VHH binders against Profilin-1 (pfn-1). Designs and how they scored, part 118

Target 1, 132 residues: Profilin-1 (pfn-1), of Caenorhabditis elegans (q9xw16)
Amino acid sequence: MSGWNAYIDTMTAAAPSIKRCAIVGAADGSVWARTEADNVFKASEEELKTFVALFNDVTQVPAKGADIEGVHYVVPRTEESLIFGKKENTGFFAVKTKSAVLIAVYEGPNEVAAQVRKAVESMQTYLNNAGY
Key: E = the ipSAE of ESMFold2; O = the ipSAE of OpenDDE; V2 = 0.75 times the mean of E and O plus 0.25 times the DockQ between their complexes.

## First folded at step 16 (VHH)

Design vg45 (from vf2 with D102T; framework vhh_4orz_3)
Fold by ESMFold2-Fast, scan of step 16:
Structure vg45 (fold): chain B 132 residues (1-132), chain A 123 residues (1-123)
Amino acid sequence: as target 1 above (132 residues)
Amino acid sequence: EVQLVESGGGLVQAGGSLRLFCAASGFTFSDYSMAWLRQAPGKRREWVALISYAGDYDYADSVKDRFTISRDNAKNTVSLQMNSLKPEDTAIYFCAAFDSFTSGDSTYDYDYWGQGTQVTVSS
């Protein structure tokens, strides 16, 4: 894959526990790239628009949680540019850059979350440095 | 110093109820999200319920509508009300705590675990 899909490939290679992920526009949730085929990221345009708006005030998110791909996640932690969601043997990390939001849904025990966080934060740093 | 102590387990007949308690000490309870997990004989631990520090909560599908998680920050306690118990609910039930505010360790895993309390549901 080329273009924005190359960044998806980079993240999934860095953290094999990532099962589905996407790079979306921070302003509107428009999809720039996502995992495809057997790992297709299935969030609707409306859901993504709602999701990226959570970054306007992350302090409100832990009280209501977050929905991704029609699945509700409890959000036990937020930071200025990060939302962490938790559910059974799945979870997600979402991070915001200047122009994008990166969303990675992972599967596995919570012990693997560190690799997923590192992968999305590395990409966040890369995209911010590239002006995105 | 940090302790999570479960209580309320025991032997109950199918269709019965139990209420589990987890008493926390040695940390600022209200800054932590709290979870219940269980380990059935011969299986790995599985998640049962989670409640954030801010009050949002969720349940595993297998216990939805039968179990209720709640917390009492004044008493540093999280509880799990278990109704309509089934033999498949037989397990050791563990309380776990996740630090929601500090920039603690980078693993984003539970920081503290209780020792567990046995729940046995007979048919």
Scores: ipSAE 0.680, ipTM 0.833, lowest interface PAE 0.7, mean pLDDT 89

Design vg46 (from vf2 with D102P; framework vhh_4orz_3; at its last look DockQ between E and O 0.84; V2 from the best seeds 0.00; counts 0 for: pae E 2.2 > 2)
Fold by ESMFold2, look of step 17:
Formats: sequence, C-alpha cells, structure tokens
Structure vg46 (fold): chain B 132 residues (1-132), chain A 123 residues (1-123)
Amino acid sequence: as target 1 above (132 residues)
Amino acid sequence: EVQLVESGGGLVQAGGSLRLFCAASGFTFSDYSMAWLRQAPGKRREWVALISYAGDYDYADSVKDRFTISRDNAKNTVSLQMNSLKPEDTAIYFCAAFDSFPSGDSTYDYDYWGQGTQVTVSS
C-alpha cells in the first residue's frame, strides 16, 4: 500500500520482539508510517512533536525521560542520533535520520533489545544513504 | 573492586514501611543509572524501579505510588523507600548499576549487582 509501510515491515521482520513501530517526520513528528491493526502505534500528535524535539539536545534527555504512547520511559543512555528508553521489561529505541525519526517499542531482555537496536540502526543507515 | 551493598531489609508487618539503601564503591557512581530489582521464591527476578544517572525515574506498576527511588551522588547511594508494604512484596531486593546500551555481547541488562537484602512482609 504505502512505500513507507514496507520499511516498517522490514524492521519488524528483522527484530520480531518489536511490538509497535513508527516512522515520523523529524521536524514535526508527523506519522509517515506505523504498525496498524492489532499492533497500532498510538502515540498522539502532541506527544510525537515533543518526542522528536528531544533530538535537538540529546544530553538533556536522561534527566527528563521520554513519553511514548502515554508511557514514561527512563532514558539511561543517548547518542547524537539515538535514544534508548526503558520501562520494566519493555523499552524503545529511537534513531534520527536526515528527515525522519524511527521509533521501535519492544518487549524483552538485553539480548532482545540489542536486536531491536540493530534493526533500527540498519534502517537509519539505509534511509540516510537514500537521502532521508 | 566494584561493590554494591544493600542494607535496610528485614521483617515488617503488612502496611508498614522500610527504607533500603545501596552503597556503591569502586566506580564513578554519578555516571551510572541505578535500579532496584526483586526476586521472590519460585519467581523470576523482576524490575522494581530505575533512576537514570541524571535523576529521572520510574517504577513497576505493582509498586507505583508506594515506593520511591532516590539517589545521592555525594554519598554514592541509591535508596528505595517502601511504604504500605504487602505480603506480595516479600522478596530479596537487589541493587544494580549500568551505563551502557544493550549489546549483543552482553548477557545481562546490568553491569554490577549487589548481594541482595531480604524483605519479609507478614500478615
């Protein structure tokens, strides 16, 4: 259906522990694609606008955390284009490309989280190389 | 040598309170995020609370509004205030520390662990 939906499918296939996933515009958080149906990514427009703005200064994020889908995540670690959030046995990875932010919400322990990180970073690299 | 040493555990009646402390040494405490986990007999270890190196925090739903995590970087301690205790809070409580992203080379979520302190909540 949508070309952006194929990238959602690629990430969820690469890391099956991803429960919900989205690609949103880096400037405004507008949703370009997301998991739908039984696994709807339900973050609000206001939440996503606030979320993508975290990438403007990732060094401030560990002090305030991040909210996605009404869930607060403690952010123990960031890099310039990567935010990692944790809540119980769930978490998220978010990466920024030139034009987009990729968000993947997962469930599982550290080795599962590492697979999720790898999936989103691989897509980040692909989209950056494609000019996005 | 890295050490995390928990204290403050014990026996308490349901409805009571305890305060756990975790004293850290052997690493730069202010660079590390800290967590409390617990394990009851016959159950898997579960996350209780997490506080980032910069002070943001959160709790498992089962303890939210009853437990408070805090850290004191001057004293190299993290604490867990536990109020309105219930028999189901009975467990060994562990302090843990980490400062890394999840990695395929790591088999654990946390870099350092304490020995644990027993909390027993009686009816």
Scores: ipSAE 0.443, ipTM 0.750, lowest interface PAE 2.2, mean pLDDT 89
Fold by OpenDDE, look of step 17:
Parts: C-alpha cells; structure tokens; sequence
Structure vg46 (fold): chain B 132 residues (1-132), chain A 123 residues (1-123)
C-alpha cells in the first residue's frame, strides 16, 4: 500500500458516507490513489484530466457542471480550491492542494455532506502543510 | 419577506403536458440555484430537477427527456415543462432555492421552499 492509499483510508474512515474516493494529480489528473474492491473509483484518465482543469477557473464551473465517473453533477457553488457537485441525494467534494486534487463521492443528506467536506478539507490542510 | 409561489398545477390526462412556474421574491434570485421536488402520497419527497444560478441543469432519471427546467432571472422565475406525463408523476410539486453548500451549518438541502402545487395525472 502506497502512502497515498493511507490518505484514502483516512478520509473514508472520517466520513462513512463517502462511497468512492480518489487522489489525483492536479496537473494531469493521474491517479495516485483510489478506493478499490467494492467501491472502485471509476473515472477515466481523460475525464480526470478534464476535471482537474476545472480548478483553473472555478468561477465558470457552475455554468457547465462537472462530470465524474460518467455522471453529470450540477455545481451550485465553488470556492477557490473547492468544487461541490450535487445530484439527487448524492454529490461530490473536490478540493485542490498544491499538487493534488482530492475527490470524494458521497451519498446522503446535508448532515453527511458536512462530514464529507470536513474530511476532505482536513486532508487538504494536512497535505498542503506537508508540501503536497 | 422571502416567497416562492408555485403555479401551473392541475389535473391532466396521461400523455398530457403541464408547465409549472415558480415566482420568487424577497431575495436576490440570480444568486440562487433552483430546484423542483415532488412528494407523492405516502412517499418521501424526491428530487426532480435542478438548475444552478449559472444555468446548468440536471434531472432525475424518472423524468429525464420528459421534463425541462428553465429559469428567467429577469422575471425571477423558474419553470418546469412537463411533457408525456404519467400517473406516477402525480404529486405535490415544490419549488426550492439554495445558495450555500449543503455542507454548511444547515441540515437542510434548500434555503427556501414554496408551498407546493398539486399535479394529478389521470389514467
């Protein structure tokens, strides 16, 4: 298990509503780690390349939404280093670090979303402090 | 005072069409994403359609290709064109607005709600 896999485990442990999770390169969308087995994160390389590029200008994302794993999410709001997608009772949080993008796909109502956001933002802070 | 007022509901035969409207007031409409939800008797409220403040949209699978959500920021309205209606579309339809991430300090998905409009589709 790579060190990045440990971070996946940390996020999923912190937020049980996370169904799938990935850590990818911010520059090219390359997968550094992802959930596997029964909860395989299935976004393609091409899709992830497009996705991470959204962080180049997050202000434009709400107009077009974001696609992950072939699913289109409406993006109601963005922050400088955060993209939130919503679809029914599912959604995703994506946060950008210095060199990575953390993506967490979840299922549940707002209370679970809060926990998911906290999990990914905590990891974001940790990785940023570590230089990643 | 914030208000969302739905209109356009009614009784229609299967295969027919309705257009729902939601008129918003009391807040900066253009800053808010809008959604339509519905609740059938004995069922939980379910998501139908969503449109961001910037105009991107999505639909529940059950209504995709039949329903169309749109918004008019000049008139502070959001609409739902419902075509090829089915009896299972029978429900109270609600208009809702939201401006913040659901992961905020609120446990509710939406900031504002309308009172709903009844849609009944007969066989």
Amino acid sequence: as target 1 above (132 residues)
Amino acid sequence: EVQLVESGGGLVQAGGSLRLFCAASGFTFSDYSMAWLRQAPGKRREWVALISYAGDYDYADSVKDRFTISRDNAKNTVSLQMNSLKPEDTAIYFCAAFDSFPSGDSTYDYDYWGQGTQVTVSS
Scores: ipSAE 0.447, ipTM 0.762, lowest interface PAE 1.0, mean pLDDT 91
Fold by ESMFold2-Fast, scan of step 16:
Structure vg46 (fold): chain B 132 residues (1-132), chain A 123 residues (1-123)
Amino acid sequence: as target 1 above (132 residues)
Amino acid sequence: EVQLVESGGGLVQAGGSLRLFCAASGFTFSDYSMAWLRQAPGKRREWVALISYAGDYDYADSVKDRFTISRDNAKNTVSLQMNSLKPEDTAIYFCAAFDSFPSGDSTYDYDYWGQGTQVTVSS
């Protein structure tokens, strides 16, 4: 549907280094929207269920890392509702809202990471204010 | 004064081993994730390995199963054990530090860099 996919488009337009992203349910990892076509976000339902559970205590995540799309990421930084993962010249930001988790996988040098974070956090703020 | 000082580089024959060390001073080492990157002549720097402040680690696909990253918080060091070296591993190897607990507006890039140590692998 166009509803939630419009927010995917907004994040990708704000940070072109985002290659794949998704909006998933915070309780179960169910997919509400994701990138499609050549940049389809391919995380399995079981993987997403495991991933959203990391937000129950983000302080434990850096010791274990996080897996997205079958790829292991080291997590060098977390904040109360944010997980930052890094692998080679790729990375991700994931943020939790009241009802959702936003996941953005990006590619590029570290200099683009701040723009990706800003795009994801702007959407986090918007959705929280909208009651999601 | 923040310093990262690499050591352990040198010339080695293909199939050989080297161990690199990075000695850190001037910051709270245990709050930083540590990385090794390398730069071959005429190429951009590429990421080799990362170890979080909490101990999780990962490697570039090109060095997986050959290199091992480790850290010693009591000695403020991170090391890279390099086995089964190939001519393609020839590069300057840099140690870098990532602030995992920044006090202010944070970047998502490495905060500190060493000057590098040369590794040359002969055929």
Scores: ipSAE 0.773, ipTM 0.887, lowest interface PAE 0.6, mean pLDDT 91
ESMFold2 (binder alone), look of step 17: mean pLDDT 82; pTM 0.829

Design vg47 (from vf2 with D102G; framework vhh_4orz_3)
Fold by ESMFold2-Fast, scan of step 16:
Structure vg47 (fold): chain B 132 residues (1-132), chain A 123 residues (1-123)
Amino acid sequence: as target 1 above (132 residues)
Amino acid sequence: EVQLVESGGGLVQAGGSLRLFCAASGFTFSDYSMAWLRQAPGKRREWVALISYAGDYDYADSVKDRFTISRDNAKNTVSLQMNSLKPEDTAIYFCAAFDSFGSGDSTYDYDYWGQGTQVTVSS
C-alpha cells in the first residue's frame, strides 16, 4: 500500500535522527514501506524474515544480538514488543504491532535515541489502534 | 555509592599484551551492559567494545581480532584483553555502564563511567 509511506514520513519528521526505516510484515518480513533514494533501507528479504522472527521470544535476543542491513548490533535492552540495538554512534529501535514490525535505524549521539523511540512507539500505538 | 574502577593499564612494547579490569560496585552489575571507550590526547573519545548484560559483544573495526571483552557477574567485573598492541592504541581507557532494565529512563546513554586507566604502547 502506497499509504504506508505516509507513516514513515511521520516518523522521520518527528525524529530527524532516523536515517533509514521500514514497516514490514510481522509474519514474513515483507516490506510494506521503507525510506528511499539517499536513505534507502537496504535489508534483504531473508534478513528481514530472520529479524521479525526475533519477536517470537525477545528475551533471547540480548544473548545473540540482531542483524540489520548486514550490520550486527548488540541488543542491550528488550521489552515485550521492543528491541533496542546499539553500535557506537548508530542504533535502531524495532517495535512489533499486531501485524507489522517497524524498524528505525538512527545516527547521532545517544541523547537522540529517546526521541527516536518516542517516534516509533507513537506509530506502534497508532497502527495497533488501526488494527495493524 | 556507584563506582566503576579501572585497573591493568601501563606501559608496554608494540606487539605486547595488557588486560584491563573494571570493578563495579553500588549497583546490580548483572542488569547492566558494559562498554570500553578510549581517548587519545587531542582526539575524540572512541568506542572500543560493548558486551550486553546477556553476553553478546561487538568491537570497533580498529581493534577487532586483537581485543576480547568478557564479563564475570559473580565478581562484578568486565575485562578487556588487548593483544598485538600498536602505538595507535595509546589512550586513556574508560569503562561505562548502560542500564538494560531501566524503568522509564529515556536517555539511552551510559549511566556510569570510570575515571579511566592509561595505556601507553611504545614502538
Scores: ipSAE 0.664, ipTM 0.819, lowest interface PAE 0.8, mean pLDDT 89

Design vg48 (from vf2 with D102Y; framework vhh_4orz_3; at its last look DockQ between E and O 0.72; V2 from the best seeds 0.00; counts 0 for: grease 24.4 > 24.2)
Fold by ESMFold2, look of step 17:
Structure vg48 (fold): chain B 132 residues (1-132), chain A 123 residues (1-123)
Amino acid sequence: as target 1 above (132 residues)
Amino acid sequence: EVQLVESGGGLVQAGGSLRLFCAASGFTFSDYSMAWLRQAPGKRREWVALISYAGDYDYADSVKDRFTISRDNAKNTVSLQMNSLKPEDTAIYFCAAFDSFYSGDSTYDYDYWGQGTQVTVSS
């Protein structure tokens, strides 16, 4: 609800290149919060269920890539709780917390990627410390 | 010394084909995701294709179904087969490498670039 929406606002404020983002349940991909209105995060429930399951073994993701909002991203790197995807002049960072997956879709050249990563990792740390 | 050396560029008429090669040395090629990018005169460098170290790949929409990226880890090469070439494909084509396993102070940007090979597609 309104509490989870504040975390969406925090991430988008921290990295203005984020165009859309969401907080979804790690077990089932259910949407806890997302960007809305003109910047609605449009991933389907089935797509999100498939997406969050990638965190069950991130080492397999670079062989398959990832789909979000009907767009295929090549995943050139993962880390224990992070997936990075690229498509043309866009990309995403996704991070897993104890209970959730944070997804941020950005536009811009690779130079903006560090700011996006920092925004989602800062929130990841905060939610993990809060028990989520 | 890390090197990425592109070859296979040249002049071709519209509708023709070229195959680009990128020979890599000085790093563990199989740990790297590889990309082709291009830069037309007066334009920014743009992504053309990317192949992960583990084999997934994709293309810019403008070249999809005409270009094929592939890699050969035994030969340390990545290639780009370009079919049905259009004048809009005229550019310098660059090979680039992204370390898929380094997580230190990574910027999540390409670590190495080739010098490029010119592709010119005449109308």
Scores: ipSAE 0.683, ipTM 0.858, lowest interface PAE 1.2, mean pLDDT 91
Fold by OpenDDE, look of step 17:
Structure vg48 (fold): chain B 132 residues (1-132), chain A 123 residues (1-123)
Amino acid sequence: as target 1 above (132 residues)
Amino acid sequence: EVQLVESGGGLVQAGGSLRLFCAASGFTFSDYSMAWLRQAPGKRREWVALISYAGDYDYADSVKDRFTISRDNAKNTVSLQMNSLKPEDTAIYFCAAFDSFYSGDSTYDYDYWGQGTQVTVSS
């Protein structure tokens, strides 16, 4: 287990509604760590490359949405370093650090969104402080 | 006062069509993403369709290719064209709004709800 896998475990423990999670390079979408086994994060490298590029101009994302693991999400909200997507009973939070993008795909009712966001933002803060 | 008022519901035969409307007032409509949800008797409220404040949209798998969501910011309305209706589409349909600036920031991502409109599809 790489050091980055520990951060995946931390996020998933903090928000049980997270089904799949990944930490990828902000520059190229390369996978540093991801959930495995029954909850494998399955986004392709090409898809992740496209996804992380969304952070170049988050203001345009709500107009076109975001695709993760071949699934299209409507994006009702973005912030400078945050993209929130929603689809049916699922959604995702993606946050950008200095060098990484954290992606958490969750399943559940709207009530779970706040906990998922808190989990990824907490990790975002931690990694930023660590220089990542 | 914020209001979401649904209209267009009613009784229709299977295979028929209905068009639901939701008229919004009391808030800056163009800043809000809009959704349609429905609740059938004895079932949980379920997501039907969503359109962002910027116009991107998506549908539940159960209604994809049959339903069409659209919005008119000039009229402060969101609509749901429902074609090829089935008995399992019978439900109370709700219009909901959530602010693009606040969605996902709280426990619930919907800020406002309509009272709902009944849609009944007979076999």
Scores: ipSAE 0.697, ipTM 0.855, lowest interface PAE 0.6, mean pLDDT 92
Fold by ESMFold2-Fast, scan of step 16:
Structure vg48 (fold): chain B 132 residues (1-132), chain A 123 residues (1-123)
Amino acid sequence: as target 1 above (132 residues)
Amino acid sequence: EVQLVESGGGLVQAGGSLRLFCAASGFTFSDYSMAWLRQAPGKRREWVALISYAGDYDYADSVKDRFTISRDNAKNTVSLQMNSLKPEDTAIYFCAAFDSFYSGDSTYDYDYWGQGTQVTVSS
């Protein structure tokens, strides 16, 4: 386990329903780490720059939704540092830390979403405590 | 009491249209995102459409461009306009409500469900 990819591995191990995920810079959406190969996170840097800017005012997001990997998600819930997106039997959780945004796209019934949120929030807490 | 009551179902010929309504009571409707799901005979329940409390919406690929979801917060109603109906659309249609402002632990599943309304599309 080395570099930021170790954190990706930790999240996917904690919630196997996570299909693709990434850790990106909060200021610019630059990719620090993402899932690769068969589970490659496909969002462009331009899309990620737009996405991380949503955290500047999460209250506006449910009216417009959010786009990740060229897929539009309805956003039924936001919190100060969290955006939850939903589409069919898929969804995402994105959380903001001091310096990063963690994005986890999952597939499965709604019952697995709580496990995904816990995995992402555990990592958010860890990174915030580490100064990121 | 919390209640979601669907109406507007019925029998229609292929190519026809129906409009479903879901009347909500017993909770603050404007704080909830609303969904339509359906269950066809011998099949699992599937998602049809979702509209957020703030008005953004999305559809399952199977109904895209044929169905339109809308909500009326003054009347506590969510509606589904169904056009160009196909025999494959035959199902019991349920409305469901998701609390968009709940804080704390949740399953991220729907909080409330209606009893459903039957839609039958004949060939």
Scores: ipSAE 0.766, ipTM 0.878, lowest interface PAE 0.7, mean pLDDT 90
ESMFold2 (binder alone), look of step 17: mean pLDDT 83; pTM 0.835

Design vg49 (from vf2 with F101Y; framework vhh_4orz_3)
Fold by ESMFold2-Fast, scan of step 16:
Structure vg49 (fold): chain B 132 residues (1-132), chain A 123 residues (1-123)
Amino acid sequence: as target 1 above (132 residues)
Amino acid sequence: EVQLVESGGGLVQAGGSLRLFCAASGFTFSDYSMAWLRQAPGKRREWVALISYAGDYDYADSVKDRFTISRDNAKNTVSLQMNSLKPEDTAIYFCAAFDSYDSGDSTYDYDYWGQGTQVTVSS
């Protein structure tokens, strides 16, 4: 678990607007690593299991939205392996790799979202290339 | 060419209701998520409500249970039903559109904005 914490640190360093972040198993939503202390990622096991299942058919997600940490987000955009949630002053990006889902919750104006997406997609590419 | 035109604003007494409309033209309305934002005198613009192109919606905590957002894709219109209005709801209300199919990695803000419609709630 602690080895995966280095990837959390890499993403939060690359995009300081990320307030909470996690790496979870794509099959079951089990937490591999997450932000801790003042920035603890608080999603329950039940919620994460439901969330990772959204990647089975992302085309249905904009009609239902997504819940993270008990907060409902409207999802205005999805791509094959990406879900973008929007809520004014907060939002998230989630991306799926072969065996993981990366979730980054950010706070700030919409203008910072591009930096957050870049950080999450860079890590997605890295992990896919590493076989994860 | 692209236009968002708000209507339905006006003066109303506290506890009253108003329904705002936003008529869209010049783009494929059904591909866009739609939002209402407001700006009160001396304050920054704040988000009020958002509805996805597929119909899911959310509200700011300050208006939850009082306001209802809806859309009619056949008429290219998004609406905001405002009930139990308070003096604190006094603001210019803006309609905004977000391109839900833009695959570019830099566009996570609203692409189009209306001119706004004034809502004034008297005590």
Scores: ipSAE 0.709, ipTM 0.847, lowest interface PAE 0.8, mean pLDDT 89

Design vg5 (from vf2 with S106Q; framework vhh_4orz_3)
Fold by ESMFold2-Fast, scan of step 16:
Formats: C-alpha cells, structure tokens, sequence
Structure vg5 (fold): chain B 132 residues (1-132), chain A 123 residues (1-123)
C-alpha cells in the first residue's frame, strides 16, 4: 500500500523465481511492503520482529536457523548484512540496509538462487544509496 | 585425498530400519555442513536431510519423523537413522559436504561427494 510496492515489483521482475517477498523495518520488523494476493507473504508481526533481531548478531544464526512464514530454514552461514537459508528446493535471502530488511523467498535450484541473491543485493545497494 | 565413504546400506523389509554412516577424511570436517541425498533407478537425485556445521538440521517432508541425521565431529562421521522404511525409500544414498565458510559470492554447492550406498526395501 505504498510506493514501496514498486520495489517489490522491481525485484520480482528481475528474479521471477521469487515467490514471496517483503520490505520491513530493521528496528522493529514493521511491514513497509510485501507481495499480496496469490503470493501473499504471510509472516506475522511477532515473527518479523524476531527475524530482524537476528541481524544484531548474525554469528549465532547458523546454530539456530531462521523461521519465515512458520517454516524453519537451516542457515549454513551468514555475512554481516546477509542471512540466507535452505529447505529442499525452497530458500530465502534476507539483507539489511540502514533502515530496512529485504526478505525474498524463492523456489528452485542453486542457479535461480543466484539470480534471487543478485536482485535482493541490487535493491539493498539502491536503498542504502537512497538513505534507507 | 578428500574422501567421503558411505556404509550401512542393505536389503530390509518394509517397516524395518537401517543406519547409514559417512566417514570423512582429508578436510576439516567440523567446518562443513553435511547432507544426505538419494537417487532411485531412473530418477533424479533428491535431498533427504541436512545438518549445518553448527548442528541445526532439517529433513525432506517425505522422510520427516522417520529419519534422523546426526554428526560426530570427534569421529568425522555423519549418520542417518532410517526407521519405518517403505519400498519408495529404495535408492542409492549419497553423503555430501559443503564448506559453511566459503565465499559469499556462491550459493550452496556441494564440494565433496561419496560414492553412495544401496538401500533396498522389499514389500
């Protein structure tokens, strides 16, 4: 319900294997924009608050994994501003900017995962440059 | 000299159990995530279970509640306990490893593979 939905559309156009995604506040997990209708991103406010808090200490995440939309993902490793997880042919990439966290859930093999990561990181760069 | 060697496969009747082992050598086992995949005759390989270097784990829906993955870093082994086996579990089971500290430029890819161990479940 905002201009932020244009950025959701940009990411999904760049990587069609993204099934659901959202842009949320880094401090509290508040939703700024998300996919809706047939591809609605279904994470609760409480789940998102817990998820964005993972970026406070990403080194602890591989021992616990991460939960998105009630689905548990094994997180094999993290980078300072990147958490990614895997479950069969489904996975996610989440990146932190100055003020936001971008979360993209995708389906497909490692080839499409690389496209999803590129789309999410490109948007991360754009938002950081825009002061977000 | 990197090796992953599977063992524990065999023939078992439906409802039975088997335990698979994968012995690793030639790399720092404790830094690697480990996975089990399987391939039935004429079909593609499919993922069965994953355990991270830090101990978190997950299973394919088809084996959840029946299979248990575990690792022993002191012995450089990963194991798969398979209970309530079904004929559709018949496959060659492969052990695979990937470096959890690899470059962030790459998504998941398996660095090392075992030769596989045959599991046959009779009806």
Amino acid sequence: as target 1 above (132 residues)
Amino acid sequence: EVQLVESGGGLVQAGGSLRLFCAASGFTFSDYSMAWLRQAPGKRREWVALISYAGDYDYADSVKDRFTISRDNAKNTVSLQMNSLKPEDTAIYFCAAFDSFDSGDQTYDYDYWGQGTQVTVSS
Scores: ipSAE 0.456, ipTM 0.715, lowest interface PAE 1.6, mean pLDDT 86

Design vg50 (from vf2 with F101M; framework vhh_4orz_3)
Fold by ESMFold2-Fast, scan of step 16:
Structure vg50 (fold): chain B 132 residues (1-132), chain A 123 residues (1-123)
Amino acid sequence: as target 1 above (132 residues)
Amino acid sequence: EVQLVESGGGLVQAGGSLRLFCAASGFTFSDYSMAWLRQAPGKRREWVALISYAGDYDYADSVKDRFTISRDNAKNTVSLQMNSLKPEDTAIYFCAAFDSMDSGDSTYDYDYWGQGTQVTVSS
């Protein structure tokens, strides 16, 4: 979905510390758009289906963590529509809209995490307002 | 008054073991994820281990399979069992707390830090 790739470009331009990201369907984890080539988002369809199902009850996620691209992340906090994963020099933010889940994997210290979250939450707001 | 107090550091020979403790007070310990970080001489502080408020945990690759993090919510403590210690593990070890219930936190950094405990591993 080439139209959706423009939103990937917007997020990565807003937060250069995003190394890989994707926009996937909230119901099934189907990929709508993702980073490609040297920054290809490598999650399998099965992993993404499992991941988006975490939003059915985010309160259970901190007990088990979350897996993205075969990497396990501790989840120290969740909000109703947000899962935050933490690992040494990498982490992720995932946010749910009405129809989509946005996943951004970033690299860098805690100082860059706020910029990454802002980028995905801005896109979350935009997509919710657009009916997605 | 919020406090994190580390103990259990010391001098040990390579291949030896130490157990670090972090005693927490002044906040609802069970609402916080707890971490151990270390700072070696001349190096930046690096993450060692993290345990969520709900019990999931992870380790830095450099300590994986050698260190074990655990928590005791009844005693408000986090522990780090360090086995097969190497000279490169020599560092000041810090306990840190991350508020897992504060959804308004935009820094994504630790809220509270201990003073640290020195671990020295001789060759």
Scores: ipSAE 0.737, ipTM 0.855, lowest interface PAE 0.7, mean pLDDT 90

Design vg51 (from vf2 with F101L; framework vhh_4orz_3)
Fold by ESMFold2-Fast, scan of step 16:
Structure vg51 (fold): chain B 132 residues (1-132), chain A 123 residues (1-123)
Amino acid sequence: as target 1 above (132 residues)
Amino acid sequence: EVQLVESGGGLVQAGGSLRLFCAASGFTFSDYSMAWLRQAPGKRREWVALISYAGDYDYADSVKDRFTISRDNAKNTVSLQMNSLKPEDTAIYFCAAFDSLDSGDSTYDYDYWGQGTQVTVSS
């Protein structure tokens, strides 16, 4: 049904450590697709608007951290279009495309983070090539 | 060569305090985020505290309000002030470094680890 939900399914299949995931508009944080039911992505509209604005200058993010689903994450690394957050046994990767931001919250030890990063960057490349 | 050397561990009574230090050498300390992790006998290593290269920090729920992480870039040191120690805080404490400015072939895990310092909290 929803074309965008197919991309959520692709990412979670590629990295099973992803527990919650969303695709949101880069300009306003509007939700295009998200995980639902037992794995519902629970970020508020106001939080997502604040979050996507972090991509206006990612270099400022490590000093302040980032909030997703009411949880504060330390951000030890950013790249031009990527924010990596860490908290205890959880973390996230967020990547920006031309018109979207992909957010994947994962659970597990640091060893699973590389697989999650690869899944979100693969989808980032796909969506950029598709004009999104 | 890269080295992280922990110190400040020891035996302390419940309710007491210890301050751990981690001295870093062989890399540009200010470019790295620093963490403290611990491993109790028979358990997996668990995260305790993290401080980014830019100064934001966070703690595991089990140590929040009791432990304080800080860094001194002039001395290439990260420290962990541990107050109100409990027997369940008994563990080997490790410092770890994460390259925060590497945009290359990173695994998004800690790049360097110390060998640890023993903390024992008695009744």
Scores: ipSAE 0.702, ipTM 0.838, lowest interface PAE 0.7, mean pLDDT 89

Design vg52 (from vf2 with F101W; framework vhh_4orz_3)
Fold by ESMFold2-Fast, scan of step 16:
Structure vg52 (fold): chain B 132 residues (1-132), chain A 123 residues (1-123)
Amino acid sequence: as target 1 above (132 residues)
Amino acid sequence: EVQLVESGGGLVQAGGSLRLFCAASGFTFSDYSMAWLRQAPGKRREWVALISYAGDYDYADSVKDRFTISRDNAKNTVSLQMNSLKPEDTAIYFCAAFDSWDSGDSTYDYDYWGQGTQVTVSS
């Protein structure tokens, strides 16, 4: 529970433009950790269940987009274990590991998106190597 | 070789409609997401609408329910139908293309840009 918050802290320290993020179960979208207080990641359990199911066939996602925290994002493209979305000056990166999905919502221009992507992909690699 | 060419701009009265077109050539249009952005005199460029290569779309709050973005991959075109035009919609409208996360509000965030088409809405 609380141990997983250390990974949230690591990602936000690496990419300060992350406004909210969460680590959820890949099978069911159950929340393992999320940003708290003023930066609470607000997605419902129903929304997260729907969201993690997108990784079952990422090729369908650009046609439908993705919803996070009640906000619809256009998904410009996907990769095998990566979904990212855009909405005006906000966006997200979501990556799948063996048993988890990491979701980071950020705000700002695209110059910060590269830092956010790097932070979530670094954590993805770490968690996969740790057996998650 | 790569070109995005906008057309359909002009002068209209408030409450009127215009349809903008963007013709793309020199790249694989069907692989790219397309956006419309606008720049009013003395202001920075702002995003208006976005459509993925597969057809999902979104709009800036200022134009929701008034503008409709669409694409035709067989013709290599993206279109913007503008209804209920307001004087505040007066701007140069730009078409832009991207295939990755590096799309943004900045002129430098898109892979390809058109030269723009002027839209003027009078009272």
Scores: ipSAE 0.478, ipTM 0.737, lowest interface PAE 1.7, mean pLDDT 86

